# VH-VL binders against UPF0215 protein NEQ431, part 24

Target 1, 198 residues: UPF0215 protein NEQ431, of Nanoarchaeum equitans (p61151)
Amino acid sequence: MKKFARFIGIDDGYFVRNVHKKTKLIGAITKHTILDGVLSREITIDGDDVSEKIIDMIKNSNHYYQIRGIILYGITFAGFNIADVELIYKNLGLPIIIVMERPPKDIFYKAIEKYKPNGIELIKKAGPIYKTKTPFGYTYYQVYGIDKDTASNIINNLAIVSKIPEPARVAHMIARGVTKGDSSKPRAGGDSNPGPAG
Below, E stands for the ipSAE of ESMFold2; O stands for the ipSAE of OpenDDE; V2 stands for 0.75 times the mean of E and O plus 0.25 times the DockQ between their complexes.

## First folded at step 15 (VH-VL; framework fv_becotatug)

Design p1 (from n3 with heavy chain E99S; at its last look DockQ between E and O 0.53; V2 from the best seeds 0.61)
Fold by ESMFold2, look of step 15:
Structure p1 (fold): chain C 198 residues (1-198), chain A 127 residues (1-127), chain B 107 residues (1-107)
Amino acid sequence: as target 1 above (198 residues)
Amino acid sequence: QVQLQESGPGLVKPSETLSLTCTVSGGSISDYYVHWVRQAPGKGLEWLGVIYYSGSTDYNTPFTSRLTISVDTSKNQFSLKLSSVTAADTAVYYCARDSETKEYGSGWIFEGYFDYWGQGTLVTVSS
Amino acid sequence: EIVLTQSPDFQSVTPKEKVTITCRASQSIGSYIHWYQQKPDQSPKLLIKYASESFSGIPSRFSGSGSGTDFTLTINSLEAEDAATYYCQQSNSWPYTFGQGTKLEIK
């Protein structure tokens, strides 16, 4: 990858089902690993609008022509709002990498079948799950519009603090910070680090 | 830090309904999922079921017709009711938490392990 | 339902020995197995998550391994306080299930 390549990481914010109707969708644009911009939209909890919101936020940004790829933090957003990677790729012409800490359990697929059956096809479009070794452990990923080996290199170039690439990691932090007031999720041992200003 | 504590009657008559409460203190229940697990005296652990913040549940197969797990969000309380009890239902009952994870997305994706357990409450089914 | 079968059911052990406990799943569960220690009159305590990841604060003498259907918990140099019952638990499929337990006692 080029030293100054831009990527956008996408994640959703905190929500409480049956209380909130919408939550935030955050796009974090990096030049390599340095945060260069933040985009936001709202998406419907358990809705069907995340793909159009991703397309809209990127297409209408000043960064569109400089972005080289999209890194999704998981395929589901705001509960069962599921990204359609085929639709996103067709509209933006940008490769898509979906990153995750672990492969999905059988429980996940059963929940989709039960609670969001129209999402099964969207999940299938994302293709097989690969894994790549990083200094921080194995990262699991899917690809659309890019080969798995190129995606593996991108993940490893951008995973500088954790096995999750910086654009997705930062999007996650911002999304939770804006919606819950605290970007850190307590680990079992409880670790909340201040940002660079701390 | 979130803490879980089970409470309820320690003695229940056969054919009646066992009723327990798990009280969550020190935080919001929207960040965790509460499961119920039991352990008959001298026996192993048995998973009973889980309730989501939405009120949806998943129950272990033998308990599907007898078990009701519910949540009262205004009181930060989870409840377990097990109807038509017999001596085989004598056990220590635990509530335990399982965290939501972003391993593939939001929603009902669990870490899958129980990092904190209540102290347990013994319920004896006897005349 | 996924059945977890532990071996042995019981083992009498001496301090500083290496102890291995196995857990076999009735079908593949990837790495979605977790190990707990339960001392008398106490709640279970998480030791190992996801087959091989040590939980925070757990002594390094505890380790786990395996994938698919065959899993092990190893105590590399047993200490007296390790006398307890050990359980494996799978989280791949509903219902969650536990192994029957392995009781370790000090000789």
Scores: ipSAE 0.537, ipTM 0.782, lowest interface PAE 1.8, mean pLDDT 87
Fold by OpenDDE, look of step 15:
Structure p1 (fold): chain C 198 residues (1-198), chain A 127 residues (1-127), chain B 107 residues (1-107)
Amino acid sequence: as target 1 above (198 residues)
Amino acid sequence: QVQLQESGPGLVKPSETLSLTCTVSGGSISDYYVHWVRQAPGKGLEWLGVIYYSGSTDYNTPFTSRLTISVDTSKNQFSLKLSSVTAADTAVYYCARDSETKEYGSGWIFEGYFDYWGQGTLVTVSS
Amino acid sequence: EIVLTQSPDFQSVTPKEKVTITCRASQSIGSYIHWYQQKPDQSPKLLIKYASESFSGIPSRFSGSGSGTDFTLTINSLEAEDAATYYCQQSNSWPYTFGQGTKLEIK
């Protein structure tokens, strides 16, 4: 795969359960540091439509044949709307890399078991969780339709400003920005608002 | 900067309901989840429960029948109600903030640690 | 629930010495362990998140390590101001739980 191949990062927007029925699904097509395109759909909170929306979003895009892979920011969207990586791959023929900051909590798996029929089955399709060390820390990832070593190289190549590959990072920013009003996320101490001094 | 402040009566009679309020300032409550933690005198920390922005809650098992956590977005306040109190409920009660994050997607969006705490409020259960 | 057991319960340490506090989980929790410092009549203060990540504003002498079931908080070159009770906390499973605490006193 070429160093500057185009990838699409996918993430979902902000939502509040019991308030919102749907949220945005954002695809960000990037070539290294260049954003070439943005795609969007709506997905149902805790629904089952994220896979078909991803397929529709990419297949009907003018950028489809320019894309060499899909980078999902996690496997769940809009709550417990779980991506079927097998279905997506069969329809699009694009390798899928799922990226995450850390392995899921047991709380997550138990929640899926409780609230999402066949959810665990979908998650199992994603295979084992690997990790690769980027300059920004370890990035955890799963793969479908691509070997883990190649995926690791892709992640490292696209980890430009954070351990999250740029396509996914940008998709996240866009999704949060257009739905929440601000793409920034207050974390512990915040990026610009540190916690109290010791 | 974000600040949390607990308030409520410092004395509650047995069998009555303990009611506390956590007021958040310096930020939007929509960005955070709020946990309640208590500490009996001279003892360790005990997690009571959490409330999500959606209003959904998770409670520690021993308190599921007695504990109610709620939110008033118009006042930037979170409330804790603990019914049928006994002397064992005497403690300093804290509200603490949990920030958003991604958990294997967007199924869960809390960090799981408490970066900002209120100063705590002592509640004594006594007749 | 996941039980967190800290060791030791109490330690008296001379300034500038190295202090090690351990936290053992009753089951694997990955890296979902966090460390807090609590001084008398104060609220807990976050020191380390996710086993090894220092929280903002925390002195470099504080560090954390471990994964799975065994975790360690290390204070390199103890300062007098570090006299406090330290707690580990897990966020891997409901309910969230704390260790019983480790009280450090300065000689």
Scores: ipSAE 0.747, ipTM 0.883, lowest interface PAE 0.6, mean pLDDT 91
ESMFold2 (binder alone), look of step 15: mean pLDDT 88; pTM 0.913

Design p2 (from n3 with light chain G30D; at its last look DockQ between E and O 0.49; V2 from the best seeds 0.60)
Fold by ESMFold2, look of step 15:
Structure p2 (fold): chain C 198 residues (1-198), chain A 127 residues (1-127), chain B 107 residues (1-107)
Amino acid sequence: as target 1 above (198 residues)
Amino acid sequence: QVQLQESGPGLVKPSETLSLTCTVSGGSISDYYVHWVRQAPGKGLEWLGVIYYSGSTDYNTPFTSRLTISVDTSKNQFSLKLSSVTAADTAVYYCARDEETKEYGSGWIFEGYFDYWGQGTLVTVSS
Amino acid sequence: EIVLTQSPDFQSVTPKEKVTITCRASQSIDSYIHWYQQKPDQSPKLLIKYASESFSGIPSRFSGSGSGTDFTLTINSLEAEDAATYYCQQSNSWPYTFGQGTKLEIK
């Protein structure tokens, strides 16, 4: 039954911090694992507007009442624009799952303390990091408005080509494609800016 | 292919400032994080510091008062200055590239490993 | 600062044998450890990233394992060209730190 539920995956696009002021925020709506819609907004690099843009993007979509959950590809967007999961949940009434490939390094938390100290409380709101085994390795995740075991089941149902669930993976590909012109990882030693694949 | 090349004087007098340049070819330097690492003769590797796209730096603790790492985007160069040198600062100095990675959504944080290294340049501190 | 302690400091090794080099961290660093090979008068060369991921173009005889505080670099069926000094490096915390090195020589 949940196999046909809609989820929205969210990720930001490519940017160069001292060159660009804004980048794209992409929402990929899937029905199960099949892409059903794409939403776009702009967000401010190292700004504070990602939560409001997520809320606006979803509230004004034709799919709002059919979306069962939000899958964030990480909690930070466009550098240090940090999602407020509490605010998003209060405004949308939708469970939130934050997915990542690895647990954050100590260096990440130190960078937030140094460069975006008002973001520390936003990170704390997202709670503890859990992990779940997929056919592609361990996926690390946090939850808001949903228990960790239900979230683990959702991740495993939607992780079909990588350990990152399809809505978030597709959002990443689209965001990179529209901002950098190529969604694939650059070949080593090329002229293209490097970035993660998958 | 991306290449890094260190250059600068091979001999520096005690109490003076050691000054080195790392020239990056095969891309814009705003696309990479460059670290400095040194190796005293017959010894192991020691990380000195890194510079971010923003011009901000993180330095190894013993060097915070003596080390300046900078970037000149017009010259595609990273620079290292180490003041008040002694014989203990005699070493081969490397610049090394650290890739960007997506970690917790940021996308511009370090991978943490060095995939490209310069050839290294020996700096001797002697009178 | 995180101290990385390698063992052994030196090993003389017969070709075709298996070699293991250990790296112990003074605190947990998850899998944020990387291995380098350095031959005389050369820059370090990345072998293994994130404890167990082989870097592009590295011979399959090199492998890594471990998590937390105890890590191992393994060379299966040693070749003569593998005579070098090997370093582990952690990237979990500032400052980045290296182990003291393990020198391998061919018997």
Scores: ipSAE 0.570, ipTM 0.798, lowest interface PAE 1.6, mean pLDDT 87
Fold by OpenDDE, look of step 15:
Structure p2 (fold): chain C 198 residues (1-198), chain A 127 residues (1-127), chain B 107 residues (1-107)
Amino acid sequence: as target 1 above (198 residues)
Amino acid sequence: QVQLQESGPGLVKPSETLSLTCTVSGGSISDYYVHWVRQAPGKGLEWLGVIYYSGSTDYNTPFTSRLTISVDTSKNQFSLKLSSVTAADTAVYYCARDEETKEYGSGWIFEGYFDYWGQGTLVTVSS
Amino acid sequence: EIVLTQSPDFQSVTPKEKVTITCRASQSIDSYIHWYQQKPDQSPKLLIKYASESFSGIPSRFSGSGSGTDFTLTINSLEAEDAATYYCQQSNSWPYTFGQGTKLEIK
């Protein structure tokens, strides 16, 4: 892929269970450090609509044909709304990279098993978890429709200010900002490996 | 800076309910989860449970029938109630803060470590 | 529950020495281990998060390593103020659990 290819990062907004029934799904289209576009939809908390919303969001975007890949900030959105990477890929034809700061806890898998029928099956579609060393620490990732080495290169090229690739980082910031009012939050203490802003 | 402070009676009779309050000051509670941890005299740390911003809770298995954690957002206070106490419940009780984070999505969003602790409050169960 | 076993339970050390505390998990917890320092009559203090990440404000002499089931807290060049009990804690599975603690005394 070209150095300045456009990618879309996707993340969800803030929500409080028992208060909110939906939250925002944000797509941030970036070219390296440049934000070219922002897409948004609403998704159901703990629902099953995130995949169709991603497809709808990107397919109907003016930037659709300029996008070279999708970077998901995790595979779950709005709680346990799990992305079907196979379905998304079949519909959009865009490679998918799922990024995360750490491998999931067992708590996560147990929760999926308990609360989300067929959730584990969806997660398995994402394949194994790999890791790549960025200047900001290890980024863990899964791939669909792209080889892991190419994905690693993409992650490293887009890890500009944190170990989270810029498209996903920006999507996170926007999602958090528009739903909670502030993309950033005070931390009690810093860490030696800075994470994404917001 | 964020501060947590436990408060409640230092003495509780057996079979009664231990009630504690954790007051958070110096910051909003909206971005954090609060855990309760206790420490018997001269012993180690024991995790009791956690409360999420939504009010959802997870309790350690031995306490599921006796423990209730709640939140009053209007007062920035968290409460712990432990019923049917015995001498074994004598301990210093801590409330501790856990930050929100991103993990493989948005389903589970705790850091899992405790960066801020209250000073702890000793509760003695005695007749 | 995941059982964390620390070693040693107690250690008496001289200032400037290197101290190593181990924590073994009954099952794999990836890197979801955290280390705390507790001095007498004080609350625990976070030292290391996620096995090897130093918490803000913690002296550089404290470091952590390990993954899976075996973890280590290292104190390089021990200082008198480091006399305390140290605990590991896992956050991989419910319930959260702590090691039994390692008490360090300074000679």
Scores: ipSAE 0.700, ipTM 0.874, lowest interface PAE 0.8, mean pLDDT 91
ESMFold2 (binder alone), look of step 15: mean pLDDT 88; pTM 0.917

Design p3 (from n3 with heavy chain T101Y; at its last look DockQ between E and O 0.50; V2 from the best seeds 0.00; counts 0 for: pae E 2.1 > 2)
Fold by ESMFold2, look of step 15:
Structure p3 (fold): chain C 198 residues (1-198), chain A 127 residues (1-127), chain B 107 residues (1-107)
Amino acid sequence: as target 1 above (198 residues)
Amino acid sequence: QVQLQESGPGLVKPSETLSLTCTVSGGSISDYYVHWVRQAPGKGLEWLGVIYYSGSTDYNTPFTSRLTISVDTSKNQFSLKLSSVTAADTAVYYCARDEEYKEYGSGWIFEGYFDYWGQGTLVTVSS
Amino acid sequence: EIVLTQSPDFQSVTPKEKVTITCRASQSIGSYIHWYQQKPDQSPKLLIKYASESFSGIPSRFSGSGSGTDFTLTINSLEAEDAATYYCQQSNSWPYTFGQGTKLEIK
């Protein structure tokens, strides 16, 4: 991967389902691992608007023609707002890498079947889950519009402090910071493993 | 620190309804789910069901027709009702906290482990 | 439902010995297994989460390992206070299930 390739990492913010109707969607644009821009939109909790918001956010940015790939922190946003990787790819022409710290539990798929059944087809479009070893452990990922080995190299080049690539990690921190006021979980005595929250 | 406390009648007659309350203090209730788990005397642990602060539930299959779990947000209280009880329902009943894990931007993703448990309350089903 | 089978059911152990408890799942559960210690008339206490991650404040003599279907809790140098019943619990699928328990007694 080229040193100056731009990637956008995407994650949503904190919310409480019965209290909030919307939360933030954050795009963090990096030049390699250096933060170069931040974009924001609002998305509907358990809604259907995340794919259009991702498309709009990227297409209307000054960085669009310089972005070489999209790194999604998971396929779901704001609960059951599920990204349509096929739609996003068709509209932007950009490869998509979905990253996660652990493979989804069976409970996750059962919840989608029960509460958002039309989301199953969106999840299927993202294809199989691969894993790659990083200095920080195994990162799990899916790809659309890019082969798994190229995606593995991108993940490893961008995973510098966590097994989650910097664009997605920073998007997560910003999203939680601006919606909850603090990017970390509540303190339990100083020995927690914060994972994606940083 | 988060604390959970079960309360309710210790004796219930067969065929009646067992009713328990779990009172939660400390922590942010929006970041976790309350589960109910029971343990028959001298036996292992059995998961009954889960409720999120929002009121959504999932129940263990044998209890689906008899079990109701609910929440009263004004009192930070969770309730368990188990109808048509028999001697087999004699157990210590626990409420336990399972934190929200935000892997997929869903408030329905659980950490999956119980970091805080109530002290437990024994319920005996007897004539 | 996923059945967790622990071994042994019971073990009488001398202080300072290494103790190994196994938990076998009827299906693959990745690393979504957790270990608890329960002393008489007390609530369970979390020891290990996600197969191998020590919970806050747990003595280093407790460790966990495994993935898929085979998991192990190890107590490297048993102390008298470790006499208790130990349970594994999976969180991969509904319903959450527990192993039947392993009771450790001090000789």
Scores: ipSAE 0.496, ipTM 0.772, lowest interface PAE 2.1, mean pLDDT 86
Fold by OpenDDE, look of step 15:
Structure p3 (fold): chain C 198 residues (1-198), chain A 127 residues (1-127), chain B 107 residues (1-107)
Amino acid sequence: as target 1 above (198 residues)
Amino acid sequence: QVQLQESGPGLVKPSETLSLTCTVSGGSISDYYVHWVRQAPGKGLEWLGVIYYSGSTDYNTPFTSRLTISVDTSKNQFSLKLSSVTAADTAVYYCARDEEYKEYGSGWIFEGYFDYWGQGTLVTVSS
Amino acid sequence: EIVLTQSPDFQSVTPKEKVTITCRASQSIGSYIHWYQQKPDQSPKLLIKYASESFSGIPSRFSGSGSGTDFTLTINSLEAEDAATYYCQQSNSWPYTFGQGTKLEIK
């Protein structure tokens, strides 16, 4: 891949259960530090539509053929709406990198098992969790349709201000900003890792 | 800066309900989870439960039948009710803050550590 | 529940000494262990998060290490003000649990 290839980061917006039935799905198309486009859909809280919405969002974008890969900020969206990476890849032909700040807690898996039928199966499609050391700490990631070493290089190349690759970070900021009203989140204590987390 | 403060009666009779309030000031309660932790005199820390911003709760197993945690967003207050108290429930009760973060998904994973604590309030169960 | 066992329960140490406190989990918890300091008549204070990340404002003499089931809190050069009880806490599984605590006294 080219050094400054375009990637789309995807994240979901803020929501409150029992208040909201849907939230925003945001795609941020970036070329290194440049934001080229923003895509938006709505997804159902705890639903099963995130994959089709991702496909629809990207396929119908003017930037579709410029995008070289998808960076998902996690595999679950709007609660327990789990991305089917296989389905997304088959439809779009774009490699997928799932990024996360930390490996999932057992709490996460237990929650999926409890509330999301076939959720674990979807998660297993994402494969094993790898880690790569960025200047901002370790970024954990999964891959589909791309080798882990290439993905590691992409993550490192796009870890510009935090351990979260810029496309995903920006998607997060936008999603949070337009749904919550402010993308920033005050922290009680600082991290040893400089810069904002995703 | 964010501050948490527990309040409630310091004395409760056996079989009655222990009621405490945690008041949050200096910041919004949004995007935060509040945990309740207690500490019996001269003993260690015991996690009681957590309440999410949505109002959802998780309780420690021994307390599932007796414990109720609730939130009043209009007052920035969290409440703890522990019914059928005994002497074993005598403790300093703390409310503590936790923050949401992205790990593998959205909306379900939080930091899991307590960065802000209340000063704690002693509740003695005695006749 | 996940049981956290600290060692030792009590330690009397001299200033400037190196102190190590261990915390063992009954099952693997990755790096989801946190350390607190509690002084008498005070609420717990967060020292280390996620096994090895120092919390803001914590002196550099405090450090944490470990992964899986075995974790260590280290005070490289003990200060008199470090007299307190230290607790580990896991956040990998419900319910959250604490170690039984390690009381450090300064000679």
Scores: ipSAE 0.762, ipTM 0.884, lowest interface PAE 0.6, mean pLDDT 91
ESMFold2 (binder alone), look of step 15: mean pLDDT 88; pTM 0.918

Design p4 (from n3 with heavy chain S56D; at its last look DockQ between E and O 0.46; V2 from the best seeds 0.65)
Fold by ESMFold2, look of step 15:
Structure p4 (fold): chain C 198 residues (1-198), chain A 127 residues (1-127), chain B 107 residues (1-107)
Amino acid sequence: as target 1 above (198 residues)
Amino acid sequence: QVQLQESGPGLVKPSETLSLTCTVSGGSISDYYVHWVRQAPGKGLEWLGVIYYSGDTDYNTPFTSRLTISVDTSKNQFSLKLSSVTAADTAVYYCARDEETKEYGSGWIFEGYFDYWGQGTLVTVSS
Amino acid sequence: EIVLTQSPDFQSVTPKEKVTITCRASQSIGSYIHWYQQKPDQSPKLLIKYASESFSGIPSRFSGSGSGTDFTLTINSLEAEDAATYYCQQSNSWPYTFGQGTKLEIK
């Protein structure tokens, strides 16, 4: 029975590169799919502090002993601040699932090699990318400290609105809301236009 | 609404340098990247290159020695210089927007598609 | 460098027909392909991103499919305004590349 299981989803906030030095790191704790708590820290844009901030944020929370897994929205945060899943797992003893909408393109790896070469080894630690079919399409994921089939079941149990599990989806919304003032992208006619009308 | 507009000379002599600017209006250039794409008359689209937030560039291979792309944030402008031009460089030149990825942990670089294009400017290389 | 080969180069079409355009990549590019429409003397306009995701405001008669190396743009029930040249573009690797184009004309 896992009706009381808590998961923490983690994502970073909006920033403008070369303008901002830091942005928010948000942890959204859900009991199943119901939001149960929100944690925050600041992380350095293109820095090296996201792993320690994740560890600190979780270890010092009232929910630490109830959290059964960490769901990272991608392995990179605030640009090229790259999570060390091995370090996080060693310090917290919690399984880690990294979720993403699409596997990274070749130019992502080229950018890491160019701008954050020490990050390549952190990416390698996260292992191969798997995919699982959800009612909302394929979700791509990596695992650390948990097998891929168990992670697939967790993703499917927590993906109720989109292919991204609720803890990560809610963390994303909160992070964007508190840093940009609106959790959604601008509609047509704003700073970003989606394209021509049909 | 963001608008992109190319400007520069419509006629350039062989062996000289083609110089264009892309002026951004209706938004901030800090949230996206501008790529340059050209189209020779009656031909397809050819990607030329892009400039990163760092000032580094990626250029299409044939243009590596001749192409310079730059940005001036104080003027909201992107610039393209193509040296040693020939008649083969006659084309409509476009600047096109590619948003910086801000979501989902993809590395905060490129969406990869061009959602907005300038109107294009024809540059003819002729004696 | 990734070469994109479109088929056909040209097609003369009647309104209400179903039109299919293919794009073949020289190596796997996942779903990192995008489709554009270009009318005479106009800039390209984005139709489909990431192989199958309709861009905002694009009529539902346009759809895309495929993964890996083989991709398809479909226009269900062609309208006269759809006469244009269509391009695929990949964003998986530098340099970005375009297909050679597919021109659709009204009979």
Scores: ipSAE 0.655, ipTM 0.827, lowest interface PAE 1.3, mean pLDDT 87
Fold by OpenDDE, look of step 15:
Structure p4 (fold): chain C 198 residues (1-198), chain A 127 residues (1-127), chain B 107 residues (1-107)
Amino acid sequence: as target 1 above (198 residues)
Amino acid sequence: QVQLQESGPGLVKPSETLSLTCTVSGGSISDYYVHWVRQAPGKGLEWLGVIYYSGDTDYNTPFTSRLTISVDTSKNQFSLKLSSVTAADTAVYYCARDEETKEYGSGWIFEGYFDYWGQGTLVTVSS
Amino acid sequence: EIVLTQSPDFQSVTPKEKVTITCRASQSIGSYIHWYQQKPDQSPKLLIKYASESFSGIPSRFSGSGSGTDFTLTINSLEAEDAATYYCQQSNSWPYTFGQGTKLEIK
């Protein structure tokens, strides 16, 4: 792939369970550090529509022909709305890279089994979890329609300010910003005094 | 800055219900999960349960029949009720904060560590 | 539940020495282990998250390592103020569990 190929990062917005029935799905189209476009749809909390929404969002975009790959910030959206990477790939013909900060907890898989009967099967389509070392730490990732080494290179090339590739990072920021009102979420780990004294 | 404070009676009679409140100040309770952890005198830490902002809860297995955690969003308060208490329930009770994280998805996973703690409140079960 | 076993239960050390506390999980928990410091009559304080990430405001002498089942908290060049009980905690599986604690006394 070209050094400055366009990728679309996808993430979901903020929501409160039992309050919100839907949240935003955001696609951020970036060329390295340049944001070229933002796409938006709504997805159902714990629903099954994220794949069709991704397909619709990208397919009907003026940027579709420019996009060379999809970077998903996780495979689940709006709770347990799980992306079908096979379905997305078959419809769009774009390689998919799923990025995550850490491998999922066992709690996650247990929750999927409990709340999404077909969830495990969807997750299995994403294949094994790999890791690549970025300047900001290890980025864990899965691939569909692309080899893991090429994906690793893409991740490293797009890990500009964090271990999360820029398209996904930006999508996250936008999604949070437009749904919650502020994309920034100071973590206690970054606070000057996050805990009790002593 | 976010602060958590436990409150409730320091003395409870056996077989009665232990009721505690955790008041959150200095920040929104949204996007956070509140855990309850207790520590018997001179003993280690024991996780009791967690409540999500949605009101969903997960309890440690030994307490599933006795423990109820709830939230009052209007007051930024979380409550713990432990029924049928015995001397074994004598402990310092802490509420602690956890926050949502983006690992493999959104809305169900959280950091899993406790960054903010209340000061704890001692509850003694005695007749 | 996942059982976390710390070692040692207790140790007395001299200032400036290196201290190592281990935590072993009954099953693999990846990097979902966290370390806390608790001083007498105080709430636990988060030191290390996800096995090796230092929490904000924590002195550099504290470090963590490990993955899977074996984890280590290291205090390089112990200070008198480090006298406390240290706990590991896993967040990989329900229920959350703690190690039994390691009491560290300073000579």
Scores: ipSAE 0.760, ipTM 0.883, lowest interface PAE 0.6, mean pLDDT 91
ESMFold2 (binder alone), look of step 15: mean pLDDT 88; pTM 0.917

